# VH-VL binders against q0aze0, part 408

Target 1, 268 residues: q0aze0
Amino acid sequence: MKIILVNNRFKENTEKKAQEIAGQLSALNVEVIIDNGLDEPYAGTVDFIMVLGGDGTMLRAARRYGQRAIPVLGVNMGTVGFLSNIEINELAEYLPLILREEYSLEARMMLEVAVFQQQSLLTRVFCLNELLLRSNSPRMLSFALEISGQKLEPYRGDGLIVSTTTGSTAYSLSAGGPIADPQLDAFIVTPVASHIINKRPLVVSPEREISLHLLEEREAIIGIDGQIKMDFGAENRVLIKRAPHPLLMVNLKAKPFFTSIDRSLQRQ

## First folded at step 19 (VH-VL)

Design KK61 (framework fv_bermekimab)
Fold by ESMFold2-Fast, scan of step 19:
Structure KK61 (fold): chain C 268 residues (1-268), chain A 123 residues (1-123), chain B 107 residues (1-107)
Amino acid sequence: as target 1 above (268 residues)
Amino acid sequence: QVQLVESGGGVVQPGRSLRLSCTASGFTFSSYGVHWVRQAPGKGLEWVAAISYEGSNKYYAESVKGRFTISRDNSKNILFLQMDSLRLEDTAVYYCAKDRIYYSKGFYGMDVWGQGTLVTFSS
Amino acid sequence: DIQMTQSPSSVSASVGDRVTITCRASQGIKSWLAWYQQKPGKAPKLLIYAASHLQSGVPSRFSGSGSGSDFTLTISSLQPEDFATYYCQQDNYRPLTFGGGTKVEHK
């Protein structure tokens, strides 16, 4: 069995804990590849991905490995989030189930985001939460939103979020979007400070293709999962569609989504 | 220099066929939807047909549907309009035009136009 | 098909005049309307897209407004090179349709 162990080197004791777990797995005859975020993604075949950290580390793991159709387990270290399944102090209890492949999988949709500049592909990324387009100056944006070839009324405002259902509790929530059951597949399209009063979030089929471009030159940025940031101007275009593969999240322990929502709302 | 150049116009007999070409240069032709627009002598503009950047989606005005066929060759940067069963009402200057936005399924205005090619009929 | 009605069909104007041209769609087209200028013997030139957005290189004396079914092209101070025929065109529905044109001619 070969496992990728994903961690964040710069968090307190995370690197030391990753080494301890790697040693434990090696003692059980498991080959371990450590991904601390500084190197290129591991290119070889693996059987399982174990993510040590919070939701941010899980988002990075999903971008790097989510399209490989490999089971991914979130192991929480400290602050409770939405994307982890077990706590670090429970890992020893669940390791036998992992090694015997005795777990269920929950499929989470991902976005495929292609960003173009002057007809050239600038980047193609996969993400678990969302793409954000926003103004980077006091001036509002004017932009076109196209859904499967249908042009909506031009948007005027500070920006737009195109989110997965998993991302409904991230930036989309802050912008007034709905909380969505992550077991549903859908795009959630949430305006950011629209100048047009009563512009509403849209929930659309995951089979739709979404595209965005500016109708006039403005200072804007796009953000992906809150982790990738790039400038966006009138020469740029974004194409968004459902990624070919969902992220396969490991369920070893029941973690009811709506209970997690209630807890998070109390912590706000 | 971004340009479109039409060719293939001429004098034809009613009921015959004619093929128009439009050669693109100075931009990435394969990234843009392109249109045929015609204008009868002394009359206004009439949209005729359009083809998506990859060539899979084709659209026609009702007046030409079933008689005209739009196609493109992205390897040669050429747009075509095959005109069958020509009628006197098809007399016009035919323009090709590029849509503004690349890799789009919608249309956002035609920003580059050719000089046009005249199609007319013998007496 | 969406019918685009332009008014007036012609307007006589002098250099320095404010010229207003109106375009009406037979049903709602959102803001998806373009304006073109055509001089005799020449191909059309794009002036305005998405109802109110000025094409690069077009002088600021040209402006567009409107949404839904009623649209206006305004030339704030007519210049000698602006005597031409102007066309609106909707791109919200297929087939795309043009207005009948408005000829701006010398008084």
Scores: ipSAE 0.795, ipTM 0.912, lowest interface PAE 0.9, mean pLDDT 91

Design KK62 (framework fv_bermekimab)
Fold by ESMFold2-Fast, scan of step 19:
Order: sequence, then C-alpha cells, then structure tokens
Structure KK62 (fold): chain C 268 residues (1-268), chain A 123 residues (1-123), chain B 107 residues (1-107)
Amino acid sequence: as target 1 above (268 residues)
Amino acid sequence: QVQLVESGGGVVQPGRSLRLSCTASGFTFSSYGVHWVRQAPGKGLEWVAAISYEGSNKYYAESVKGRFTISRDNSKNILFLQMDSLRLEDTAVYYCAKDRIYYSKPFYGMDVWGQGTLVTFSS
Amino acid sequence: DIQMTQSPSSVSASVGDRVTITCRASQGIKSWLAWYQQKPGKAPKLLIYAASHLQSGVPSRFSGSGSGSDFTLTISSLQPEDFATYYCQQDNYRPLTFGGGTKVEHK
C-alpha cells in the first residue's frame, strides 16, 4: 500500500505531525510519500491520499491528484471547514479501516478550466470549488458569458463565479449564490456586484460548457479555488467544463452536510 | 497583416454552378468561424452562410439552403462556397468575413472582411 | 427570421452635425447587435459590437446604445470621412440578419 500525505508546511506543526504519521504508517508496512506543496505532484501510482489540514489543503490536493480516481481523506487539524471527514485525534481509531479499504466514497464533481491567450492554450487547471473572474481595478467589467453555445445578455459588474456544488459554500455563497447539496452535480453561476438588477445566480447542468471573454480592455484576474491567480485581458478566453473524473472523498464517519452548514452559518 | 481574399466570381448562366474561395492570411484561420455575406448591386447586405472553426457546424440563410454548401480547408487556410442551381437573384458581390472571437460556436460580429468577388449573369 | 428595420433610410447632414441612426429588431436580441460602415465600392467596416462596444481603431465620436429590440448609433460630430452607408446586424439568432441600411449624405 502506498499513501500520499498532503500537508501545509506553513501551518503550525504540520511537518512534524506528517512525519509522525508517516512513521506510524511505515511501521505498518505502508510506503509513504509526503507532499508539502513545494515539488511537482508525485507521478507514481498510489492507493490512497490523506490530507492533513483544512479546506485549503484539500483544495490543493484536489487540483494535484483529483483526476487520478484515488480515494482522498480529509483529516482536520484544527481548522473549521467542510471538506474534512475525521479529526486528527481520531486517526488512530480509523487507521485499520483505511488499511483494509473498508470505507465508502463520495464523488464530488470538479471543474476543468482551460485559459487561452490569443488562440493558444495558456494553461489547463482542475479545481474543486470555483473559478472567479474579477475586475482588478475600480472599473466594472463588461464580458460575454456563453452556456453550451448560447450567448446570454452581456454582464456588467465586478465579475462572475462559476462554481461546483462543493464550492456553493465557498466564495459563491459570499456573492449571494445558493447553498447546494454536494450530492447534486451542477454548475452554479453567480454574478459579483452586477450592474444589472435582473442578473441572478444560475444553476445549470454539469454537462454544459461555459465560456467567458471580456468585451473591452480592462484589468481583470482569474482566481481558481482562491489559490491560483492569473491576469485576464480582452485577448484571453476561458472555457469551463466538467472535469473527466470526480474527486473521490473518503467517508469513514457520518458528517451530515446540513448540520455542518447550520453550524458554519451561526459562526462569525 | 490580417487579410481575406475572395476569388472565383464571374459571369455565369442561370442553373449552373460556381465555387467561390476565400484565402486567409495573418491570423490563425483554424481558430475562427467565418462567414459569407453578399450584396446585390445597389442593395443592402445579406448574410449567406457561416462555418464553425473546426468545420463541424454549418449555417445557411433560408434563400440558399439546399443550393449552397460552405466548407473550409484549415490546412490551406481556405474557405469555400459551392453555389449550385444559381438564380438571377444570386447576383451580388460576395464577401468573406472573419468572426471576432476564436474558439466560439456563437458569433460576435465580423471584424475582418475581404474585398469581395462579383457573381453576375449573362444576358 | 429576425427582421431588422433601420430608420431613416437616408439622412442629409453637414460636417459637425450630430447624426442618430435607429435600428429595431422584430423580437428581442439582447445586446447582440453590431454596426458597420460601408463606403461606395468598399467592404463593410465593423464600428460597434455588442450594442455599445467600440471596435479598436474606431474614433470615439461613434457610439452605440440600446438593448432588447431598440438600438441607436450616434456620430457626435460628423467628419468628412463619415459620409457612408451604415448597417446594423444582429447575431443573437441564426440566420444572422442585417438592417436595410442608412445612407448619410451631404446636405
């Protein structure tokens, strides 16, 4: 059995804890690869991915490994979030189940984002929560949104979010989008400070393709999962579609989604 | 320099066929949808046909459906319009035009136009 | 098919005048309307796209406005090179359709 441990080396004692867990796994004859975010993703075959941290660390793991159809377990290390299944102090209790592969999997859709510059593919990125298009200046953007080859009325405002249902509780929520059941597969399209009063969030089929481009020269950025930032101008175009594989999230412990969002909405 | 150059126009007889060509240079032809637009002498513009950047989707005005066929050769940067069963009403200057946005199935306006090629009829 | 009606069919104007051309669609086309300028014997030139966006290289005296079914092209201060025929064109529906044109001619 080979396991990747994904951690955030810049948060508390995560490197020390990752080494401790790696030692425990090695004692049980498990090969361990530690991914602290500094190097390229591990290229070899692996059986399981254990994410040690909060939602941000899970988002990075999903971008690096989510398309490989490998079980991913979120282990919370003191950060409030939606993407972890067990707490770090519970790991020892659940470890025998992990090693015997006795767990259920929850599939979470991902976005495939392709960014073009003057007809050439600049980058292709996968993400779990959302793509954000936003103005990088006080000036509003004017941009075109296509859904499956259909042109919507041009958008004027600060930007747009294209989100998965997993991302419905992230930036899309802050921008006025709906809270979605993560068992539902859909794109959620949420405008950011739209000048047009009738622009509402849209919930569309995950089989649709979404395209964006600016209708005039403006300083704008594209943000992916709040972690990747790219400049975006009128010469750029972005294509968003459902990623080929969902992220396979490990369920060892019942964690009711709606109970979790109730608690989150009660907190500051 | 971004340009489109039409050729193949001329004097024909009603009921005959004619093939127009449009050669593209100065841009990545295979990335853009392209159009044929015609203008009868002293009249306004009339959209005739368009083809998607990959060649998969073809669109026609009702007046030419079943008679005209649009096609493209991305390896040679050439757009074609095969015109069958020509009528006197098809007398016009035929322009080819490039759509503004690359890799798009819908259209966003025609920013580059050729000089046009005249199709007219004897007698 | 979407019918595009332009008014007036012609307008007589002098250099320095404000010229307004109107285009009406037979049904709603959102803001997906372009304006073109055509001089005798020449190909059309794109001026405005998406109702109100100025094409690169087009002078700022040209502006477009409107959405839905009613659209306007305005030339704020007519120049000698602006005497031409102007066409609106919708690209919200296929087939694409042009207006009948408006000729801006010398008084």
Scores: ipSAE 0.786, ipTM 0.912, lowest interface PAE 1.0, mean pLDDT 91

Design KK63 (framework fv_bermekimab)
Fold by ESMFold2-Fast, scan of step 19:
Order: sequence, then C-alpha cells, then structure tokens
Structure KK63 (fold): chain C 268 residues (1-268), chain A 123 residues (1-123), chain B 107 residues (1-107)
Amino acid sequence: as target 1 above (268 residues)
Amino acid sequence: QVQLVESGGGVVQPGRSLRLSCTASGFTFSSYGVHWVRQAPGKGLEWVAAISYEGSNKYYAESVKGRFTISRDNSKNILFLQMDSLRLEDTAVYYCAKDRIYYSKVFYGMDVWGQGTLVTFSS
Amino acid sequence: DIQMTQSPSSVSASVGDRVTITCRASQGIKSWLAWYQQKPGKAPKLLIYAASHLQSGVPSRFSGSGSGSDFTLTISSLQPEDFATYYCQQDNYRPLTFGGGTKVEHK
C-alpha cells in the first residue's frame, strides 16, 4: 500500500504531524510519500491520499491528484471546513478501516479550466470549487459569456464565478449563489456585483461548455479555488467544462452536509 | 501585419462554377472562424457563409445554400468558397473576413477583411 | 432571417456635425450588433462590436448604444475622413445579417 500525505508546511505544526503519521504508517508496512506543496506532484502510482489540514489543503490535493481516480480522505486539523471527513484525533480509530479499504466513496465533480493567451494555451488546470473572473481595479468589467455555442447578453459588473456544486458554499455563496447539494452535478454561474438587474445565478447542465472573454481591455484576474491567480485581459479566453474524472472523497463517518450549512449560516 | 488576400474571381457564365481562395497571414489562422461576405455593385453587404476554426461547422445564407461550399485548409492558411450553379444575382465583390474571437463556434464581429475579389458574368 | 433596417438611407452633413444613424432588428438580438464603416472601393472596417464597444484604433468620436432591437451609432463631431457608408450587422442569430447601409455624404 502506498499513501500520499498532503499537508501545508507553512501552516502551524502540520509538517511535524505529517511526519508522525508517516512514521505510524511505515510501522504498518505502508509506503508514505509526503507532499507539502513545495515539489512537483508525485508521479508514481498510489493507493490512497490523506489530506492533513483544512479545505485549502484539500483543494490543492484535488488539483494535483483529483483526476487519477484515487480515494482522497480529508483529515481536519482544527479548522472548521466542508471538505474534511474526520478529525485528526480520530485517525487512529479509523486507520484499520482505511487499510482494509472498508469505506464508501462520494464522487465530486471537478472543473477543467483551459486559459488561453491570444491563441496559445497558457495553462490547463482542474479544480474542485470554482473559477473566478474579477476586476482588479475600480472599473467594472464588460464580458461575454458563451454556453454551448449560445451567447448570453453581455455581463457588466465586477466579475463572474463558475462553480461546481461543491464550490456552492465557497465564493459563489458570498456572491449570492444558491447552496447546492454536492452530490448533484451542475455548474453554478454566479455574477459578481452585476450592473444588470436581472442577472441571476444560473444552474447549468455539467455537459455544457462555458467560455469567457473580455469585451474591452480592463485590469482583471482569474482565480482558481482561491489559490491560483492569473492576469486576464482582452486577448485572453477561458474554456470551462466538466473534468473527465470526479474527485473520489472517502466517507468513514456521516458528515451531514445540510446540518453543517445550518451551523455555518447561523450568526450570533 | 494581419492580412487576408482573396483570389479566384473572374468572368463566368451562368450555371458554371468558380472557386475563390483567401490566404491568411500574420495570425494563427487555425484558431479563428472566418467568413465570406459579398457586395453587389452599388448595393449593400450580404453575409454569405462562415466556417468554424476547426472546419467542422459550416454556415450559409439561404440564398446560396446547396450551391456554395465553404472549406478551409489550416495547414496552408487558406479559406475556400466553391461556387456552383452560379446565377446572375451572384455578381459581387467577395470579401473574406476574420472573426474577432478565437476558439468559438459563434461570432463576435469581423475585425480583419481582405480587399475583395470580383465575380462578374458574361452574356 | 433577422431583418436589419437602417435609417436614414443617406444623410447630408458638414464637418463638425453630430451624426446619428439608427438600426432596428426584426427580433431581439440582445446586444450582439456590430457597426462597420466602408469607403468607396475599400473593404469594410469594424468600428463597434457588442453594440457599444469601440474597436481598437477607432477614434472616440464614434460611439454605439442600444440593446434588444433598437441601436444607434453616433459620430459626435464629423471629420473629413468620416464621409462613408455605415452598416449595422447582427451576430446573435444565423444567418448573420447586415442592414441596408447609411451613406454619410457632404452637404
């Protein structure tokens, strides 16, 4: 058995904890690779991915390994989040189930994002939550949204979010998007501070292709899962579609999505 | 230095065929949809046909459907219009034009035009 | 097919005049309208796309407005090089269709 431990060495004590867990797994004859975000993703075959940290660390793991159809377990290290399944102090209890492969998997759709500079592919990335297009100046953007070869009325505003259902509780929620059951596959298209009154979030089939480009030169950026940032200008174009493989998330214990949302939306 | 150059126009008889060519330079031809637009002497612009960047989607004005065939050779940066069963009302200057946006199946305006090639008829 | 009706067919103007040309679509085309300028014996040049967006290199005296079915092109202060024929063109529906043109000529 080979396991990747994903952690963020720039977060408090996560590298030390990863080393402790790696030692425990090695004692059980499990081969361990540590991915702390500094090196290229591990290129070899692995059987399981264990993510030590919060939702941000899970998003990085999903971008690096999500298309390989390998079980991914989120282990929370103190920060409340939506993408972890167990707490770090529960790991010892659940480890025998992990090693015997006695768990269920939940498939979560991902986005495939291709960013072009002029006509050349600048980057192709996969992400779990969303692509964000936003203005990087006080001036609003004017941009075209194309869905499967259909042009919508141009958007004017601060930007647009194209989200998975998993991402419905991230930036899309902050921008007024709906809360979606993450077991449903769909794109959620949420405008950011639109100047057009009737621009509402759209829920779109995951079989659609979505394209974005600016209609005038502005200082803009695109953000992917809140972690990758790129300049975006009138010569850029983004193509978005459903990724070929979903992220396979490990369920070891019930974590009721709707109960978790109720707690998150409740203020003092 | 983005440029489109048409060729192949000339004098034809009704019912005959003619093939127009448009050679592209100074941009990545294979990334853009391209159009044929015509203008009869002293008249307005009429959109004739368009082809997607990869060549799989072709679109025609109703007046030419079934008679004209648009095609492209991305390896040579050439756009073609095969005109069959030519009629007197096909008399026009034929322009090729590049669409503004790359890798799209729809159109966003024609930003680069050739100088045109004239198609006329003999009696 | 979408019919594009331009008004007027011609306008006589002097240098420095404000010139307004209108274009009406037979059905709603959102904001997907372009404006072109054509001088005698030359190919058209794109001026405006998506109803109100100025093509790079086009002088700021040109502006476009409108959405749905009613659109206008305005030249705020006509220059000698602006005497030409202007065409609107919708790209919301296939086939693409042009207006009949508006000739801006000397008084």
Scores: ipSAE 0.790, ipTM 0.907, lowest interface PAE 1.0, mean pLDDT 91

Design KK64 (framework fv_bermekimab)
Fold by ESMFold2-Fast, scan of step 19:
Structure KK64 (fold): chain C 268 residues (1-268), chain A 123 residues (1-123), chain B 107 residues (1-107)
Amino acid sequence: as target 1 above (268 residues)
Amino acid sequence: QVQLVESGGGVVQPGRSLRLSCTASGFTFSSYGVHWVRQAPGKGLEWVAAISYEGSNKYYAESVKGRFTISRDNSKNILFLQMDSLRLEDTAVYYCAKDRIYYSKAMYGMDVWGQGTLVTFSS
Amino acid sequence: DIQMTQSPSSVSASVGDRVTITCRASQGIKSWLAWYQQKPGKAPKLLIYAASHLQSGVPSRFSGSGSGSDFTLTISSLQPEDFATYYCQQDNYRPLTFGGGTKVEHK
């Protein structure tokens, strides 16, 4: 059995805890690869991915490994979030189940984002939450949104979010998007500070292809899961579709989505 | 640099066939939808046909449906218009034109046009 | 098919004049309207796309406005090179349709 431990070495005690867990797993004849975010993603075959940290660490793991159809377990290190299943102090209790592959999997859709410049592919990335297009200056954007070849009325405003259902509780929620059951597959398209009155979020089939481009020269950025940032100008075009594989999230402990949402909404 | 050049126009007889060509250079032809637009002498512009960048979707004006066939050869950077059962009302300068936006099945304005090729009749 | 009606069919103007051309769609086309300029014996040139966006290299004296069904092209201070025929064209629906054209000629 080979396991990747994903952690953030700059977070308090996470590197030390990752080393401790790696030692425990090695003693049980498990080969461990540590991914602390500094190196290239591990290229070899692995059986399981254990993410030690908060939602941000899980988003990085999903981007790096989510398309490989490998079970991914989120282990919370004290940060409140939606993407972890168990707490770090519960790991010892659940470790035998992990090693026996005695757990269920929940599939979470991902986005495939392709960014072009002058017809050339600049980058192709996968993400779990969302793509954000936003202005990088005081001037608002004017841009075209195309859904499966159909043009909507041009958008004027600060930007747009194209989100998965998992991402419905992240930036899309803050911008006025709906809360979606992450077991559903759908794109959620949420405008950011639109100048057009009654421009509403859209919920569309995950089989649709979404594209964006600027209608005039402006300085803008594309943000992926709040972790990747790249410049976006009038020569650029972004194409978004459902990723080929969902992220396979490990379910060891009941963590009902709607209970988590209810608790979070009471804090707002 | 970015250029479209039409050819194949000429004097034809009613009921005959003619094939127009449009050669693209200076851009990635296979990334863009392209159009045929015609203009009768002294008259306005009339959209004739369009083909998607991948070649799978073709669109025609009602006046030419069933008589004209649009096609493209992305390996040679050439757009074609096969015109069958030609009528006197098909007399026009035929322009090819490129869509502004790449990898789109929607249209966003035609930013590059050829110089046109004249189709006329004599009997 | 969407019918595009341009007004006027022709306008006589002098250098320095403000020229306004209107275009009406038979049904709503959102903001998906382009304007083209054509000089005698030449191919059309794209001036404006998406109703109000100026094509690269087109002088700022040209401007477009409108959405839905009513659109306007304005030339704020007519120059000698602007005497030409202007066409609107909708690209919201297939088939694409052009207006009948407006000829801007010397007074």
Scores: ipSAE 0.803, ipTM 0.912, lowest interface PAE 0.8, mean pLDDT 91

Design KK65 (framework fv_bermekimab)
Fold by ESMFold2-Fast, scan of step 19:
Structure KK65 (fold): chain C 268 residues (1-268), chain A 123 residues (1-123), chain B 107 residues (1-107)
Amino acid sequence: as target 1 above (268 residues)
Amino acid sequence: QVQLVESGGGVVQPGRSLRLSCTASGFTFSSYGVHWVRQAPGKGLEWVAAISYEGSNKYYAESVKGRFTISRDNSKNILFLQMDSLRLEDTAVYYCAKDRIYYSKAIYGMDVWGQGTLVTFSS
Amino acid sequence: DIQMTQSPSSVSASVGDRVTITCRASQGIKSWLAWYQQKPGKAPKLLIYAASHLQSGVPSRFSGSGSGSDFTLTISSLQPEDFATYYCQQDNYRPLTFGGGTKVEHK
């Protein structure tokens, strides 16, 4: 058995906890690879991925490993989030079940984001929550949204979010998008401060292809899961489709989604 | 320099066939949808046909549907229009034109045009 | 098919004049309209796309406006090189359709 421990070395006590867990797993004859975010993703085959941290660390793990169809467990280190399944103080209790593969898997769709420059592929990234297009200046953007070859009325505003259902509670929610059951596969397309009064969030089939480009030269940014930022100009184009593989999230205990969102909304 | 060059026009007799070609240079031809647009002498512009960047989707004006066939060879950067059962009403300068936006099945304006090739009929 | 009605069919103008050309679609085309300039014996040149966006290299004296079914091309101060025929073209629906053209000629 080979396990990747994903952590954020810059979070308080996370590095120490990763080392403690690695020691425990080694004592049980488990090979451990530690991914603290500094190096390229581990290229070899592994049996399980354990993410030690908050939602941000899980988003990074999903981008690095989510397309490999490997079970991924989120272990919360203190901050309440949507993407962890167990708390760190529960890990010892659940470790025997992990090693015996006594758990269920929940598939979560991911986005495949391809950003082009001068007709050439600049980057291809997978993400769990969303792609954000936004203005990087006081000027509003003018841009085209195309869904499977169909052009909508041009958008004028600060930007647009293309989200998975998992991402419905992240930036899309802040921009006025709907809360979606993460068991559904769908794209949620949410405008950011649109100047057009009739622009509403759209919920579209995950089999559709979404593309965006600017209709005039503006300073803009593409953001991915709130962690990757890229300049975006009039000669750029972004193509978004459903990623080939979903993220396989480990369920060791019931985490009631609707109870979690009620609690989150009450605190805002 | 981004350029499209048409060839294959000429004098034909009604009912005959003619194949037009359009050679692209200075851009990644395989990334763009391309069109045929014609203009009869002294008249306005008329869209004839289009083909998607990968070649799988083809579109035709009703007046040419079933008689004209659009195709492309991305390895050679060439667009074709096979014109069968030609009629006097097909007399025109035929232009090829490139979509403005790459990797799209929608049209956002045609930003590069060839010089045109004339198709006319003998009496 | 979407019918594009362009007016006027011709206009006589002098250098320095403001020239306005209109285009009406038979049904709504959102903002998906382009404007082209064609000089005698030459291919059309794209001036404006998506109703109001200026193509790179096109002088700022050219501007477009409108949405839905009514559109306008304006040349704020006509220059000698602007004497040409202008065409509108919708790209919201297939087949693509062009207006009949407006010839801007010398007085």
Scores: ipSAE 0.796, ipTM 0.912, lowest interface PAE 0.9, mean pLDDT 91

Design KK66 (framework fv_bermekimab)
Fold by ESMFold2-Fast, scan of step 19:
Structure KK66 (fold): chain C 268 residues (1-268), chain A 123 residues (1-123), chain B 107 residues (1-107)
Amino acid sequence: as target 1 above (268 residues)
Amino acid sequence: QVQLVESGGGVVQPGRSLRLSCTASGFTFSSYGVHWVRQAPGKGLEWVAAISYEGSNKYYAESVKGRFTISRDNSKNILFLQMDSLRLEDTAVYYCAKDRIYYSKAHYGMDVWGQGTLVTFSS
Amino acid sequence: DIQMTQSPSSVSASVGDRVTITCRASQGIKSWLAWYQQKPGKAPKLLIYAASHLQSGVPSRFSGSGSGSDFTLTISSLQPEDFATYYCQQDNYRPLTFGGGTKVEHK
C-alpha cells in the first residue's frame, strides 16, 4: 500500500505530525509520500490519500489529486469543517479499516475551470468548491453569463459564484445561495451583490457548460476555492464544466451532512 | 491584420448554383462562429446563415433554408456558402462576418466584416 | 422570427445636432441588441453590443440604451463622419434579425 499524506505547509507543527504518522505507517509496511504543497504533486501510482488538516487542505488535495480516482480521507487536526471524516485522535482506531480497504466512498463532483486570454488557454484547473468572479475595485462589473449557448440578461454587480453542491456551504452560502445535499450533482450559480433587483441563485444541470466574460473593461479577479487568484479582464473568458472524475471521499464514520450544517450555523 | 475576404460572387442564371468563399486571416479562425449577411441593392441588411466555431451547428434564415448550405474548413481558414436553386430575390452583396466572442455557442455582435461579394442575375 | 422595427427610416441633421434612433423588437430580447454603422459601398461596422456597451475605438458620443423590447441609439453631437445608415440587430434568438435601417442625411 502506498499512501500520500497531505498536510498544511503554513502550519508550524503539521510537518512534524505528518512525519510522526508517516513513521507509524512505515512500521506497518505502508509506503508514505508526504505532500506539504511545496513541490509538484506526486506523479506515481498511489492507493490512498490521507489529508491532515482542515477544509483548506482538503481543497488543495482535491485540486492536486482529485481527478485520479484515488480514495481521499480527511483527518481533522483541530479545525472543524465539512470535508473531514475523522479526528486525528481517532486515526489509530480506524487505521486497520483503512489498510483492509473496509470503507465506503462518496463521490463529489468537481469543476473543470478553463481560463483563456483572447483565444489562448491561460490555465486549466480542477476545484471542489467554486469559482468566484468579483470586482477588484469599488466599481461594479458588467458581465455575460452563458449557459449551454443560452444568454441570460447581463449581470451588473460585484460578481458571481459558480459552485458545486459541495461548495454550497462555502462562499455561495455567504452570498445567499441555497444549501445543497452534496450527494446531488448540480452547478449552483449565485450572484454577488447584483444591482439588478431579483437576480436569484440558479441550480443548473451539471451537464451544462457555463461561460463568463466581461462586457466592459473593469478591474476584476477570479478566485478558485478561495486559494487561487487571477486577474480577469475584458479579453479573458472562463469556461466551466463538470470535471471528468469526481473526488472519491472516504467514509469511515457516519457524519450526516445535515448535522454538520446545524453545527456550522450554530457556531456562526 | 484581422480580415475577412469574400470571393465567388458573379452573374448567374435563375435556378443555377453558386459557391461563395470567405478567407480569414490575422485571428484564430477555428475559435469563432462566423456568419453570412446579405444586402440587396439599395436595401437593408439580412442575416442569412451562421456556423459554430467547431462546425457542428449550422443556422439558416427561413428564406434560404433547404437551398443554401454553410460550411467551414478550419484547416484552411475558409468559410463557404453553397447556394442552390438561386432566385432573383437572392440578388445581393454577400458579407461574411465574425462573432465578437471566441468559444461561444451564442452570439455577441459581429465585430469583423469582409468587403462583400456581389451576386446578381443575367436574363 | 423576431421582427425588428426601426424608426425613423431617415433623419436630416446638421453637424453638432443630437440624433436619436429607435428600435423595437416584436418580443423581449433582454439586452441582446447590437448597433451597426454603414457608409455607402462599405461593410457595416459594429458600434454597440449588449444594448449599451461601446465597441473599442468607437467615439463616446455614441451611446445605446434600453432593454426588453425598446432600444435607442444616441449620437450626442453629430460629426461629419457620422452621416451614414444605422442598423439595430438582435442576437438573443435565431434567426438573427436586423432593423430596416435609419439613414442620417445632411440637412
Scores: ipSAE 0.825, ipTM 0.921, lowest interface PAE 0.8, mean pLDDT 91

Design KK67 (framework fv_bermekimab)
Fold by ESMFold2-Fast, scan of step 19:
Structure KK67 (fold): chain C 268 residues (1-268), chain A 123 residues (1-123), chain B 107 residues (1-107)
Amino acid sequence: as target 1 above (268 residues)
Amino acid sequence: QVQLVESGGGVVQPGRSLRLSCTASGFTFSSYGVHWVRQAPGKGLEWVAAISYEGSNKYYAESVKGRFTISRDNSKNILFLQMDSLRLEDTAVYYCAKDRIYYSKAFYSMDVWGQGTLVTFSS
Amino acid sequence: DIQMTQSPSSVSASVGDRVTITCRASQGIKSWLAWYQQKPGKAPKLLIYAASHLQSGVPSRFSGSGSGSDFTLTISSLQPEDFATYYCQQDNYRPLTFGGGTKVEHK
């Protein structure tokens, strides 16, 4: 059995903790590859991915490995979040189930984001939560939103979020988008500070293709999962589709989504 | 550098056929939808036909449906308009034009135009 | 088909004048309207797209406004090179349709 152990080296003592867990796994004849985010993603075959950290570390793991159809388990290191399944102090209890492959998988859709400069592909990125288009100056953006060949009225405002249902509780929520059951597959399209009165979030089929381009030159950025930032100008275009493979999230322990939402909303 | 050049126009008799060509250079032809637009002598612009960037979707004005066929060869950067059953009313300068936005399933106006090729009739 | 009605069909103007051309769609086209300039014997040139956005290289004296069904093109201070025919064109519906044109002529 080969496991990738994903951690955040910049989080306090996480590298030492990762080494301790790697030692525990090695003692059980598990081959461990540690991915602290600083190197290229491991290119070999693996059986399982264990993510040590909060939601941010899971988002990085999903981006690096989510398209490989490998089970991914989120192990919480003390942060409160939506993407972990068990706590670090529960790992010893659940480890036998992991090694015997006695767990269920939950499929979470991902976005495929292709950013072009003129006609040339600049980058193709997969993400779990969302793509954000946002102004990077005091001036509002003017941009075109196209959904499967249908042009909507041009948008004027600070930006737009295209989110998965998993991402409905991330930036889309902060921008006024709906909370979506992550078991549903859908794109959620949420305006950011629209200057058009009553511009509403849209919930659209995951089979639709979404594209964005600026209608005038502005300083803008594309943000992906809050972790990747790219400049975006009038010569750029972004195409968003459902990714070929969902992220396969390991479910060892029932984590009721709606009770998690209730607790999160009460915190504010 | 970005350029469209039409050819194939000429004098034709009613009921005959004619094929127009438009050669593209200086941009990635295969990334853009392209249009045919005509203008009768002393008259206004009339949109004739368009084809999607991959060639799968073709659209026609009602006046030419069933008589004209738009096609493209992305390997050669050429747009075609096959004109069958030509009528006196088809007398016009025919322009090819590039859609403004790449890799789009919609049309966004036309930012690059050819010089046009004249189709006229002799009885 | 969407009918695009331009008015007036002709405008007599002098250099320095403010010129306004109107375009009306037979039904709502959102803001998906373009304006083109055409000089005799030449191909059309795109001036404005999406109702109000200036094409690169087009002088700032040209501006567009409107949404839905009513649109205007304004030339704030007419220059000698601006004497031409102007066309509106909708790209919200297929077939794409042009207005009848407005000739901006010398007084």
Scores: ipSAE 0.798, ipTM 0.910, lowest interface PAE 0.8, mean pLDDT 91

